# Designs tried in a protein design chat: VH-VL binders against Protein Skeletor, isoforms B/C (Skel). Part 31

Target 1, 133 residues: Protein Skeletor, isoforms B/C (Skel), of Drosophila melanogaster (Fruit fly) (q9vgy6r287to419)
Amino acid sequence: LAFEVRWAVAGESIVVQLVAKLEPNHYMSFGISPNKNISQMIGADAVVAWVDPQTGNGFATDYFLEGKAQCSGGRGACPDTKISEKTNSIRLLNAAMVNGYSIVTYQRSLAATDRLDLPISITGAESVVWAIG
Short names: E, the ipSAE of ESMFold2; O, the ipSAE of OpenDDE; V2, 0.75 times the mean of E and O plus 0.25 times the DockQ between their complexes.

## First folded at step 18 (VH-VL; framework fv_ifinatamab)

Design z6 (from z1 with heavy chain D56E; at its last look DockQ between E and O 0.68; V2 from the best seeds 0.00; counts 0 for: pae E 3.5 > 2)
Fold by ESMFold2, look of step 18:
Structure z6 (fold): chain C 133 residues (1-133), chain A 119 residues (1-119), chain B 106 residues (1-106)
Amino acid sequence: as target 1 above (133 residues)
Amino acid sequence: QVQLVQSGAEVKKPGSSVKVSCKASGGTFSSYAMHWVRQAPGQGLEWMGYIIPIFETAKYNEKFKGRVTITADESTSTAYMELSSLRSEDTAVYYCARERYQYGYFDYWGQGTLVTVSS
Amino acid sequence: EIVLTQSPATLSLSPGERATLSCRASSSVSYMHWYQQKPGQAPRPLIYAASNRATGIPARFSGSGSGTDFTLTISSLEPEDFAVYYCQQWNSYPYTFGQGTKVEIK
């Protein structure tokens, strides 16, 4: 699976490029988990991105995963995960299809309220969540 | 403090090409989008395109369809705009401008480069 | 393409007067910006995201509006404020500017 993430810090913002060879009607997603011990994506910000091969239009939107749950040891049930879409935290900069690869470039703020509570440095590796779907 | 210094004025013949440079200093170059905006004499501002140097992928205004090429050289912190197949309508001042990503506005501008196209 | 129409084209006023400049977008925009340009100079940022003053911009400049209608106000004109003002949208490609409003001394 050829999925690449590139990023760089620019002052108060991070610019991110996602690159993948996607199956039709599939997407790529990328996020930073604030808690490395969570078995689910609860509390994570995730960007979902794709390129429409018919129009060449790109899409990138931020989804905030939240759940109100009771969980107990091995006998308890965890409720289903709930999703809140965030508006205006992501700005699409570019989108393209090159040799079957979907390329999406976007910007987002490094502010703690965007739940990227640790800046992604140009040299740093962080705990990440990602999916192709 | 960030400064953008552009190459000098040029006089070109129709059908030729021009390449304008924009050297950045006083800040990070590679991660900031560098845009090109032109202004014909007595007229308003027209966006041409941009590059993000670290990714080397540029985006262009469709109006210029294949005539504009925007590049960057990280080792010299310099962005370039080349406009080919020049016409008299391309006579303008060409500006480079750096994007501040939060809300997407231009916080620093070069001094401008006058390109005159005449026979 | 989102077309930005500024009005009036020219605003002739005296120092100390209040200037009101309008920018109308052909469709709704989220991020409207304003720039000032004096003769022989590059534009400089004035207002970003409709209502926020850029660094070093004095309080007499203010912006307002949303959707398709945006306004730049100069509460009391100073001699250095006689210039051309441009609005600019960042909502969709191509990125576009209004045609400008010239503020000139009466």
Scores: ipSAE 0.339, ipTM 0.729, lowest interface PAE 3.5, mean pLDDT 79
Fold by OpenDDE, look of step 18:
Structure z6 (fold): chain C 133 residues (1-133), chain A 119 residues (1-119), chain B 106 residues (1-106)
Amino acid sequence: as target 1 above (133 residues)
Amino acid sequence: QVQLVQSGAEVKKPGSSVKVSCKASGGTFSSYAMHWVRQAPGQGLEWMGYIIPIFETAKYNEKFKGRVTITADESTSTAYMELSSLRSEDTAVYYCARERYQYGYFDYWGQGTLVTVSS
Amino acid sequence: EIVLTQSPATLSLSPGERATLSCRASSSVSYMHWYQQKPGQAPRPLIYAASNRATGIPARFSGSGSGTDFTLTISSLEPEDFAVYYCQQWNSYPYTFGQGTKVEIK
C-alpha cells in the first residue's frame, strides 16, 4: 500500500495531488493537523477523495475531523457542509484512474476560508494527517 | 508581469494535426494551470482543456477528447496544444490562458494563434 | 454543462451613457467572471467573482449578482469601452462562456 501526496503553491492557493491504489469503495484522505508539532487527527482539516473506477468520476470532499466516528448529525468525521452550510473550500480540479491508481487533484486556499478550515503556512512546518480506508 | 507568447499562425489541411505553443515568462509556470480556449471567426469562446505542468495533469473538454493533447515543458516554461484530425470547423484563433485558482478566472492570456483549416 | 446566456446580443449606446449587461446561468454558479475583448485582441479579465475588478480596470466597471443572474454595469461609457463582453463560469466542467454582448457605438 502506497500513498503519495504532491503539492505546489500558486499564489494564495495550494494545489494538491493524491495518489493511491485504492480498493473498491475505499478512500484516501489528507489534511492539516491542528497541532503543528504532531499529527493529530482530532480537529484536523482534511480532504477525503476517491475515484469511481466505473465512471471515472472523482470526488474531493472538505472534511472536519471532530472525532474518529462516522459522521452523524454533523458530529464526528464530517463533511464541512454537514456541519455548517457554505463551508466547502475544496475545488476538485481533476481525477483519473491510471493503472489501478486513483489520482485526485484539488485546490484550496492557503488561508482558512471558514471556521472549519486550518491555514497552511508556507514558511513554517506543518503537521499532516492521512488515511486510507 | 506575466506574459504569454504564442507561436505563429498555421495553415493546415483537413485530417492533419497542428501544435501550438505558449511560452510563459515573468512568473511561476509549473504550479499554474494553463488553459486553451479557442474562438472561431465571429464566434464566442470555447474552453478546450488545461494542464498543470508540475503534475503533468491535463483535463479536457469531452468535446475534444481523442483529438486534443495538452502538454508542458517546465524547462522552457512552455505549454503546448496539439489538435489532430483537423476539420474546417477547427478554423479559429487559439488562446492560452493562465488560471488564478482562488477565483477560477483567467488572469493572463496569450495573443492568440490563428489556425486555418482549408483544402 | 452550464449554459450562460447573455443579453442583449447587441447594445447600441453613446459615450457617456450607462450600459447594463446580463448573464444568466442554466444552474447556480459560485463565481461568475467577465471579460472584455476588442477586435483583433485577446480577451482580458474585467470582473472576477461577480463583483471584483481585475487589475487595472477602471471604477466605471462594476459587477453584481449571485446564483443564476449576474450583471455587468458600465456607469458611463468611454470610447474605449466599445467591445464584446463575455461572462464565464467554472462551477462545473466544462468551463463555459456566454455567447457575448457587443457594446457598439450608436
Scores: ipSAE 0.921, ipTM 0.957, lowest interface PAE 0.5, mean pLDDT 96
ESMFold2 (binder alone), look of step 18: mean pLDDT 91; pTM 0.935

## First folded at step 19 (VH-VL; framework fv_ifinatamab)

Design g1 (from z1 with heavy chain A33G; at its last look DockQ between E and O 0.90; V2 from the best seeds 0.00; counts 0 for: pae E 2.9 > 2)
Fold by ESMFold2, look of step 19:
Order: sequence, then structure tokens, then C-alpha cells
Structure g1 (fold): chain C 133 residues (1-133), chain A 119 residues (1-119), chain B 106 residues (1-106)
Amino acid sequence: as target 1 above (133 residues)
Amino acid sequence: QVQLVQSGAEVKKPGSSVKVSCKASGGTFSSYGMHWVRQAPGQGLEWMGYIIPIFDTAKYNEKFKGRVTITADESTSTAYMELSSLRSEDTAVYYCARERYQYGYFDYWGQGTLVTVSS
Amino acid sequence: EIVLTQSPATLSLSPGERATLSCRASSSVSYMHWYQQKPGQAPRPLIYAASNRATGIPARFSGSGSGTDFTLTISSLEPEDFAVYYCQQWNSYPYTFGQGTKVEIK
């Protein structure tokens, strides 16, 4: 399996692990679609994650996905901090590179922390989005 | 509600290993970070590392690199910390503690396990 | 590694007095937590995220601060408050604690 997502609820938080074999300058992403019935990237709330293969440092950043382009003036995939009044709601817990696989573990709250974060329902269905790029 | 119960005190010789257990009850085990924190006699608190049982990947404080191993058994709701190549300065009370991920603080602690390293 | 320096090391006070404990971080932190530890016991959470009381913590305990400077205040000491207090942060690994402030009976 080329991309694996594992997650669990812990109180008011969700902890998520993303695993993929990434090429340089590529990333993993996983998020919540704004349409509960259809996976829709535009308008999705997603975390974009990667591991620097030289340093082993991990990165995980919230995005509100507005389009296919990188964030520019609040357009495209960009971190919540660029267009929100609040700092990123996620917390990087662990990062590693094992046999060429990038492994990133992060936490975020189940409730929205700013206008661009979509709350995660634990009692209803949610549509999700994912990508490697 | 949540309770963490640790294994009993240990007396060890230098160069040996110790494995301390921490059994959780009264709440969810697999999704919470289980951390290990030690306290030498008359001293403060020192973070050693953690595991999230469902992901089975541990993270360690670099100062213990190569000497500490943290594992978990979901079927028994038990976390373990093994410290090898013991030295006299490893004499301490070892605590397990559950992380509350929002903000990163420890909301429940085990009772502590005294490990004494003496020749 | 973020170093947390607590002051004073020891605070000798009588019941009914106000205690003010300081924690300074070597670099900016978003959230500071405080723990109380009585002799022979595990630490217990007291204040989380600088200013929120943990479950069951009396109103005489309050926390404040941001950036690098944080304080814990006990407005009127009770006999059960004589203990060691630790601050703790995570903004980067490793998790670190201050060295502690002992609040003792004068």
C-alpha cells in the first residue's frame, strides 16, 4: 500500500498517522471534504505533511484547500495561519523515515479552532480527501 | 476514572536492565500517548519518551537514545519502559503519564516505580 | 531543547499568605502547564495552557503569562498547598519541566 492513513479519537482530539513513500519535494495530505456525501478537494480542510529525508525533521501544516494551486493571496492549498485569525490547530507528534517510507503522526482537535478549520464529527459520516503531490 | 497502575519497586545492579509496566484502566488506552517521566531523589522531572499504542511507534528523549525502549500491548492495556545499561544515576522514581493531546500536558499519572541501582 | 527556569527555588510562607511562582522559558512557548507534587506522591495537573485550572483544582490557584514569562499564583495558602510546583511545556521535543519551586511553611 502506497499511502496509509490511520487515526483514532482521544478525548477532544483526533490523532492521525500518515504513511507514504514520497519523492523529494512531495507531500502527503489528508482532510475533510466540505461536502459530506462527496469527496471534494476545493473547500476541504486538510493537513499536508512530509519528512525531510536528510534531517529526519517532520512537517505538518493545516490547509484550507481553495484550488489546485499553492496558496497565493488566500488561494489554493495554504496553511490556516495565512488567512485565519488563529494559529495552526495541529500539533506534530512524531516523524520518521523507515525504509524510504515517510511517517508523520499529528494531533488536531475535533472541533474547529478558527473559521477555516472544519469540525470533525464523531457521531456522523464525514467525507475525506487525500492526495500525494 | 482513568487509573494507571505501575509495577513494583526494583533493585538492580549497574549494567543490568529494568522493565517497568504501566496498566491502564477506566478509559481508552490505544489512542492516547503514554509517556515516561523520571525523578531522581530530591530532583525534578525528566521526560524520557512516549508511545501511542495503536501506532506502535515510539519517540525518545535523545539523551536516552539507545538505552530506552518503550512498547505497548493493546490486548492488556499495558505500556512498558525498559532502560538498559543501568548506572547509579539512573536511580529514580519512574512514572507513566497519559498525554492530553490538546496543549500537550499530562492529565493522569501512575503511582511511580522506584528503581534503585546499586552495586 | 527549551529550558524552563523557575524562581524562587524555595518560597517560605505561612498559611493565608499569597504565593507567586515564576517560570521563564529560554524561547517563546505557546502553552505552559503547572503541576503540584506532594511528598511521596505523583505530580498532579494544576493549570494547563497557562491559565486553565485542571479538574478539581480550587479557585485560589490561577495562572497567567505568555511568551517566555509565566506565573502561578496561590491567592491564600492552605496547609495542603505546601508542596513542590513544576512548570512544563511542549513546543518542541523534548518535553521539559522547570526544576521546581518548593513552597514550604515559614
Scores: ipSAE 0.402, ipTM 0.769, lowest interface PAE 2.9, mean pLDDT 81
Fold by OpenDDE, look of step 19:
Structure g1 (fold): chain C 133 residues (1-133), chain A 119 residues (1-119), chain B 106 residues (1-106)
Amino acid sequence: as target 1 above (133 residues)
Amino acid sequence: QVQLVQSGAEVKKPGSSVKVSCKASGGTFSSYGMHWVRQAPGQGLEWMGYIIPIFDTAKYNEKFKGRVTITADESTSTAYMELSSLRSEDTAVYYCARERYQYGYFDYWGQGTLVTVSS
Amino acid sequence: EIVLTQSPATLSLSPGERATLSCRASSSVSYMHWYQQKPGQAPRPLIYAASNRATGIPARFSGSGSGTDFTLTISSLEPEDFAVYYCQQWNSYPYTFGQGTKVEIK
């Protein structure tokens, strides 16, 4: 199991690239912890991403992790838009499948754009969350 | 003050290839998407593709069917656009342009490079 | 792809007059941008995200709109404003531009 996260700051934005060799119907996730000192899943602002190996289409969905349970009725680990309308702040830039590795590149604002987002500090340390499943 | 300076005009034969360069200065290069947009004489603007230099990740307009290759050299802050199998219809001014990701518009443009394809 | 249709194709006006340019998208877009291009020059950003003036752009330029309908307005034309104006979107790939509106002197 290998999961690589790359990032670069461009003005008020950050560009992130996720790389992993995913099994069929699996996803990779990366996000910001609500606790700057520890990796904390509950309350995290995360992106869930995957690539369809058949079509080559990529996906990057803005998630808020209210809980660890699968999203139901807007509760649990849910896409932002299922919790509140017009709260998607993730922009998919590119996606590719290369030698079995899923590569998803997305952009988000350093600042929070809505109540479900966490800001990213450039000067301070951040704790992150990640998962493959 | 970001500046994008492109290579000079080119005259090419049909079937050949052309490689245009775009050197950036006055700001960061690696983290910003560098796009290529062309404009045929008297026509509008057409997006060709772009690259994120730090990731060496490029995306193309499928219209060009693999004839376009966009690369970047971080050490020289230079982006390149190579167009192969040139046709007369490829005669145009080619621009590099930097994207401001937050909104998806091009905040800085090169001066343009005229590529003329003729027998 | 999202097709952007600008109107009118040509707008003939005199200095001091108000110019209203339209850009209609074939489907809804989150942001619309406007560029100005003069002969022999590269396009330059004019308005971004529908209503924000780019750096150095005079107050006489303004933008509005949402969804599929966007408008660029020049409150009082200056001689240097006679040019071609393009709208541009990114909602989905590929990036697309309108065909342009030429603002010419009457």
Scores: ipSAE 0.911, ipTM 0.955, lowest interface PAE 0.5, mean pLDDT 96
ESMFold2 (binder alone), look of step 19: mean pLDDT 91; pTM 0.937

Design g2 (from z1 with heavy chain Y103W; at its last look DockQ between E and O 0.76; V2 from the best seeds 0.00; counts 0 for: pae E 3.5 > 2)
Fold by ESMFold2, look of step 19:
Structure g2 (fold): chain C 133 residues (1-133), chain A 119 residues (1-119), chain B 106 residues (1-106)
Amino acid sequence: as target 1 above (133 residues)
Amino acid sequence: QVQLVQSGAEVKKPGSSVKVSCKASGGTFSSYAMHWVRQAPGQGLEWMGYIIPIFDTAKYNEKFKGRVTITADESTSTAYMELSSLRSEDTAVYYCARERYQWGYFDYWGQGTLVTVSS
Amino acid sequence: EIVLTQSPATLSLSPGERATLSCRASSSVSYMHWYQQKPGQAPRPLIYAASNRATGIPARFSGSGSGTDFTLTISSLEPEDFAVYYCQQWNSYPYTFGQGTKVEIK
């Protein structure tokens, strides 16, 4: 499962590029774990992104991952994990599909943008979460 | 301070190509989207496209239908716009402009490069 | 493509007067911006996201509006404010500009 996350700081923002070869109707996600020392899916602040292969249109939406379901697969997204959509704090910059790879580029603020958003640290280590679904 | 310095004016014949450069200094280059906007004499502004240098990711206004190529060289902090199959209506001042991602506006502009297409 | 229509095309006023510039979008816009351009110069950012002043822009400039109707106001014109003003949408590709409103000395 090839999943690449690239990122860079640009002033008060971070730009992120997610790249994955997605199966039909699947998405990719990337976020920060609420526990800095342990990656955990529940309680994470994540961007969910995909490209519509028919239109080439991209989507990127900020979600807070929550739920009481068990995770049956270990790492990555669990099928029974609840996702709560947040007020969108994400700006989609670009989306493309190249040789079956979905490529989504977005920006977000380094500071929290709503009550569920977790600030991104640029001076210390952060635990991250990711999923393909 | 951030500065964008563009290459000098050019005179071109119809059917040829032009490549305009935009060198950034005084700030971070690679993570910012660099846009190109043109302005025909006495006319308004027309967005052409951008590149995000660190990702080598470009997006274009479809009006140019494959005639425009936008590239960047991180080692020299320079973005380039190449416009091919030039026509007289491509006579314009070409600006580079840096996007500030907060709300998506252009915070710094180059001085402009006049490209004249004449037969 | 979102079309931006500015009015009036030309606004002839004296220093000290209030200028009101309109920008109407063909569909709803969340990311309307305003630029000032003086002859022989590149555009300069004025207002972003309808109402926020860009860095270094004096308080006499203000913006308002939402949806399809946006306004730039210059509360008391200074000699350096006589220029062309463009609105620009950042809501969908391609990004588009209005045709401009020229503010000139009467």
Scores: ipSAE 0.344, ipTM 0.745, lowest interface PAE 3.5, mean pLDDT 80
Fold by OpenDDE, look of step 19:
Structure g2 (fold): chain C 133 residues (1-133), chain A 119 residues (1-119), chain B 106 residues (1-106)
Amino acid sequence: as target 1 above (133 residues)
Amino acid sequence: QVQLVQSGAEVKKPGSSVKVSCKASGGTFSSYAMHWVRQAPGQGLEWMGYIIPIFDTAKYNEKFKGRVTITADESTSTAYMELSSLRSEDTAVYYCARERYQWGYFDYWGQGTLVTVSS
Amino acid sequence: EIVLTQSPATLSLSPGERATLSCRASSSVSYMHWYQQKPGQAPRPLIYAASNRATGIPARFSGSGSGTDFTLTISSLEPEDFAVYYCQQWNSYPYTFGQGTKVEIK
C-alpha cells in the first residue's frame, strides 16, 4: 500500500495532490491534526477523496473528524456541510485515474475559513492525519 | 511584480500544429495554475485548459477533443500550449493567464500570441 | 457548462456618466469576476469575487450580486474606461466568460 501526498503553497492557498492505488469503493484521506505535536484523528480537518474508475469523476470532500465512527446525524467523521451549512472549503481542481492509481488534486485556504477548519502554518511544523479505507 | 511574456505571432497551415510559450518572471511559477485562454478576432474569451507545473497536472476543455496539450518547464518557468490539427477557426489570440486559487480568477495575463491559420 | 449572459451588448455613454453592466449566469455561482479589455491588449482583472477590486483598480469601479445576477458599476466614467468588459465564473468546469459588454463613447 502506497499513499503519496504532494503539496505546494500559492499565496494564501495550498494545493494538495493525493495519489494512491485504491480498491473499488475505497477512499484516501489527508488532513491536519488539531495537535501540532502528534497525529490526532479526533478533531482533525481532513479531505476525503476518491475517483470513480468508470466515469473518471473525482471527489474531494471537506471533513471534520469529531469521532472515529461513521457519520450519523452530523456526529462522527462527517462532511463539514452535514455539521454546518456552507462550511465546505475544499475546491477540487482535478482528478484522474492513471494505471490504476487515483490522483486527486484540490485546493484549500491556508487560513481556516470556518469553525470546522484548521489553519495550516507554513513556518511551523504541522502534524497530519491520513487514511486509506 | 509578476510578468508573463509569450512567444511571437505564428502563421500556420490547416492540419499543422502550433506551440506557444509563456515565460513567467517576478514570482513563483511552479505552484500556480497557468491557464490558456483564446480569443478569436472580434469575439469573446474561451478557456482552453491549465497546468499546475509542480505536479505536471493538466486539465482541458473537452471542447478541443484532445487537440490541446499543455506542458510546463519549471527550470525555465515556462508554460507551453500546443494545438494540433489546426483549422481556420483556430485563428485567434492565445493568452496565458495565472490563476489566483482562492477565488478562481486570473490575476496576471500574458500579452497574447496571434495564431493565424490560413491556406 | 455555465453560460454567462451579459447585457447590454453595447453601452453608449459620455464621460462622467454612470455605467451599469449586468451578467447573468445560467445557474448559481459562488463567485463572479470582471475583466476589462482595451483594443490590442490582454484582459486585466477588474473585480474578483463579485465585489472586490483587483490591485490598482480605482474606486469608481464596484461590483455586486450573488446567485445568478451580478452587476458591475462605474460611478463616473473616465475616458480610459471605454472598453469591453467580461464577466467570468468558476463554479464548475469549464471556466466560462460572458460574451462581453462594450462601453463606448456617445
Scores: ipSAE 0.912, ipTM 0.955, lowest interface PAE 0.5, mean pLDDT 96
ESMFold2 (binder alone), look of step 19: mean pLDDT 91; pTM 0.933

Design g3 (from z1 with heavy chain Q102E; at its last look DockQ between E and O 0.72; V2 from the best seeds 0.00; counts 0 for: pae E 2.6 > 2)
Fold by ESMFold2, look of step 19:
Structure g3 (fold): chain C 133 residues (1-133), chain A 119 residues (1-119), chain B 106 residues (1-106)
Amino acid sequence: as target 1 above (133 residues)
Amino acid sequence: QVQLVQSGAEVKKPGSSVKVSCKASGGTFSSYAMHWVRQAPGQGLEWMGYIIPIFDTAKYNEKFKGRVTITADESTSTAYMELSSLRSEDTAVYYCARERYEYGYFDYWGQGTLVTVSS
Amino acid sequence: EIVLTQSPATLSLSPGERATLSCRASSSVSYMHWYQQKPGQAPRPLIYAASNRATGIPARFSGSGSGTDFTLTISSLEPEDFAVYYCQQWNSYPYTFGQGTKVEIK
């Protein structure tokens, strides 16, 4: 599974590019874990992105994942997890499919992440929330 | 203080191509979208597309897709716009402009490059 | 594509008069920007996000509006304000500009 994230700061924004080879009807996600020592989907603020292989159109929106407070175990979503659409603070800049790889580029305000009171972290697997689904 | 300095005026024949440069200084180049906007004599402004240099990611106005290529060289902090298959109606001043993402407006503009296409 | 229609096409006014420029969008726009262009020069930003003055823009320039209707006001025209003014949106591709309002000396 090849999944690449690239980013850079521009003023008060961050620009992000996600690249993955996706199965049909699957998506990629990248987000901030609420527990910086454990990668988990519950309570995460994540950008979900994908490219429609038929049209070439791209999609990127942010979501907040909610579920039972008792959720245990690593990396996987708990049963009964709900996805709540957040106020959209991102803008899709570009999308493409190249040699079966989906490529999505988007912009997000750093101020929006400050309001979530969660650090943006991609330093390690435990600080990164990702999924192919 | 960001400055955008463009290449000089050009006179071209129909059917040829032109490549205009835009050199940035005084700020970060690679992470900002650099746009190209043109203005025919006595006319308004028309958006052509942009590039984000660090990702080598370009987006084009569909009106120009197939004739315009936008590129960047991070080592020289220079963006380029190439327009092929020139027609007389492509006579215009071509501007580069940097986007301020937080608000989506163009905060810095180059001085413009006049391209004249004449028979 | 969002079409921006500016009115009037031309304002013929004297120095010291108040100028009111309109920009109407074909569908709702979250942010509208205004640029000034003097002859032989690049556009410069005046107003961003409908109502915020860009750096170095004097207080006689103001902007207002939301949704589809936006206004640029110059409270008392100075000689250097005779120029063409463009509105611009960025929330939807292609990014578009209005056709311009020329403010000229009577």
Scores: ipSAE 0.401, ipTM 0.734, lowest interface PAE 2.6, mean pLDDT 79
Fold by OpenDDE, look of step 19:
Structure g3 (fold): chain C 133 residues (1-133), chain A 119 residues (1-119), chain B 106 residues (1-106)
Amino acid sequence: as target 1 above (133 residues)
Amino acid sequence: QVQLVQSGAEVKKPGSSVKVSCKASGGTFSSYAMHWVRQAPGQGLEWMGYIIPIFDTAKYNEKFKGRVTITADESTSTAYMELSSLRSEDTAVYYCARERYEYGYFDYWGQGTLVTVSS
Amino acid sequence: EIVLTQSPATLSLSPGERATLSCRASSSVSYMHWYQQKPGQAPRPLIYAASNRATGIPARFSGSGSGTDFTLTISSLEPEDFAVYYCQQWNSYPYTFGQGTKVEIK
């Protein structure tokens, strides 16, 4: 199992590229921990991404991890928009399947755009969360 | 300030290929998507594709059906657009343009490169 | 793709007059941008995100709109404002432009 995260800062934005060899119907996730010192899932601001190998279509969804449970009624690990309307702050730039590897590139602001986002510091250390499943 | 300087005008025969360059200066290059947009004489603007140099990741307008290849050289801060199987309809001014991600608009443009395709 | 339709195709006005340009999208867009292009020059950003002036753009230029209907307004035309204006969207790929509105001197 290999999961690669690449990123680059561009002005007020950060561009992130996720690379993993995903099994069918699996996803890759990467996000910012609410705790600067440790990787903490609960309270994390994460992106859930995958590529449809049949169509080549990519997906990158803005998530807030209120809990570890699957999203239900806006509670748990949920897309931001299921918690509060108009809170998606993830922009999908590109997606591709190359040699069985799913590659998703997205952009977000360094600053939080809503209450479900966590800001990213470019001068200080950040703790991150990630998952494949 | 950011400047984009493109290569000079080209005259090509149908069926040949052309490669236009766009050199960036005065700012960061690798992290910004560099787009290519063309404009036929007296016509509007048409998006061709972009590349994010640091990732070497490109996206294309499917209209060109694989005839377009966009590359970048980070060491020289230069983006390239190659268009193959040229047709008379490809006669146009080709622009490189940098995208500001926050809103998805082009904040800096090259001066344009005229490519003329004629037999 | 999202089709942007600009109107009118040509707008003939005199210096000092108010110019109103329209851009309609075939489907709703989150942001609309405007560019100005003069003969022999590359387009330059004019308005971004519907209503924000790009760097160096005079206050006489303003933008408004949301959803599918957007407007560029020039409150009082200056001689250097006679040009072609394009709207542009990114809501989904591919990026698309309007066909342009030519503002010409009467």
Scores: ipSAE 0.909, ipTM 0.954, lowest interface PAE 0.5, mean pLDDT 96
ESMFold2 (binder alone), look of step 19: mean pLDDT 91; pTM 0.938

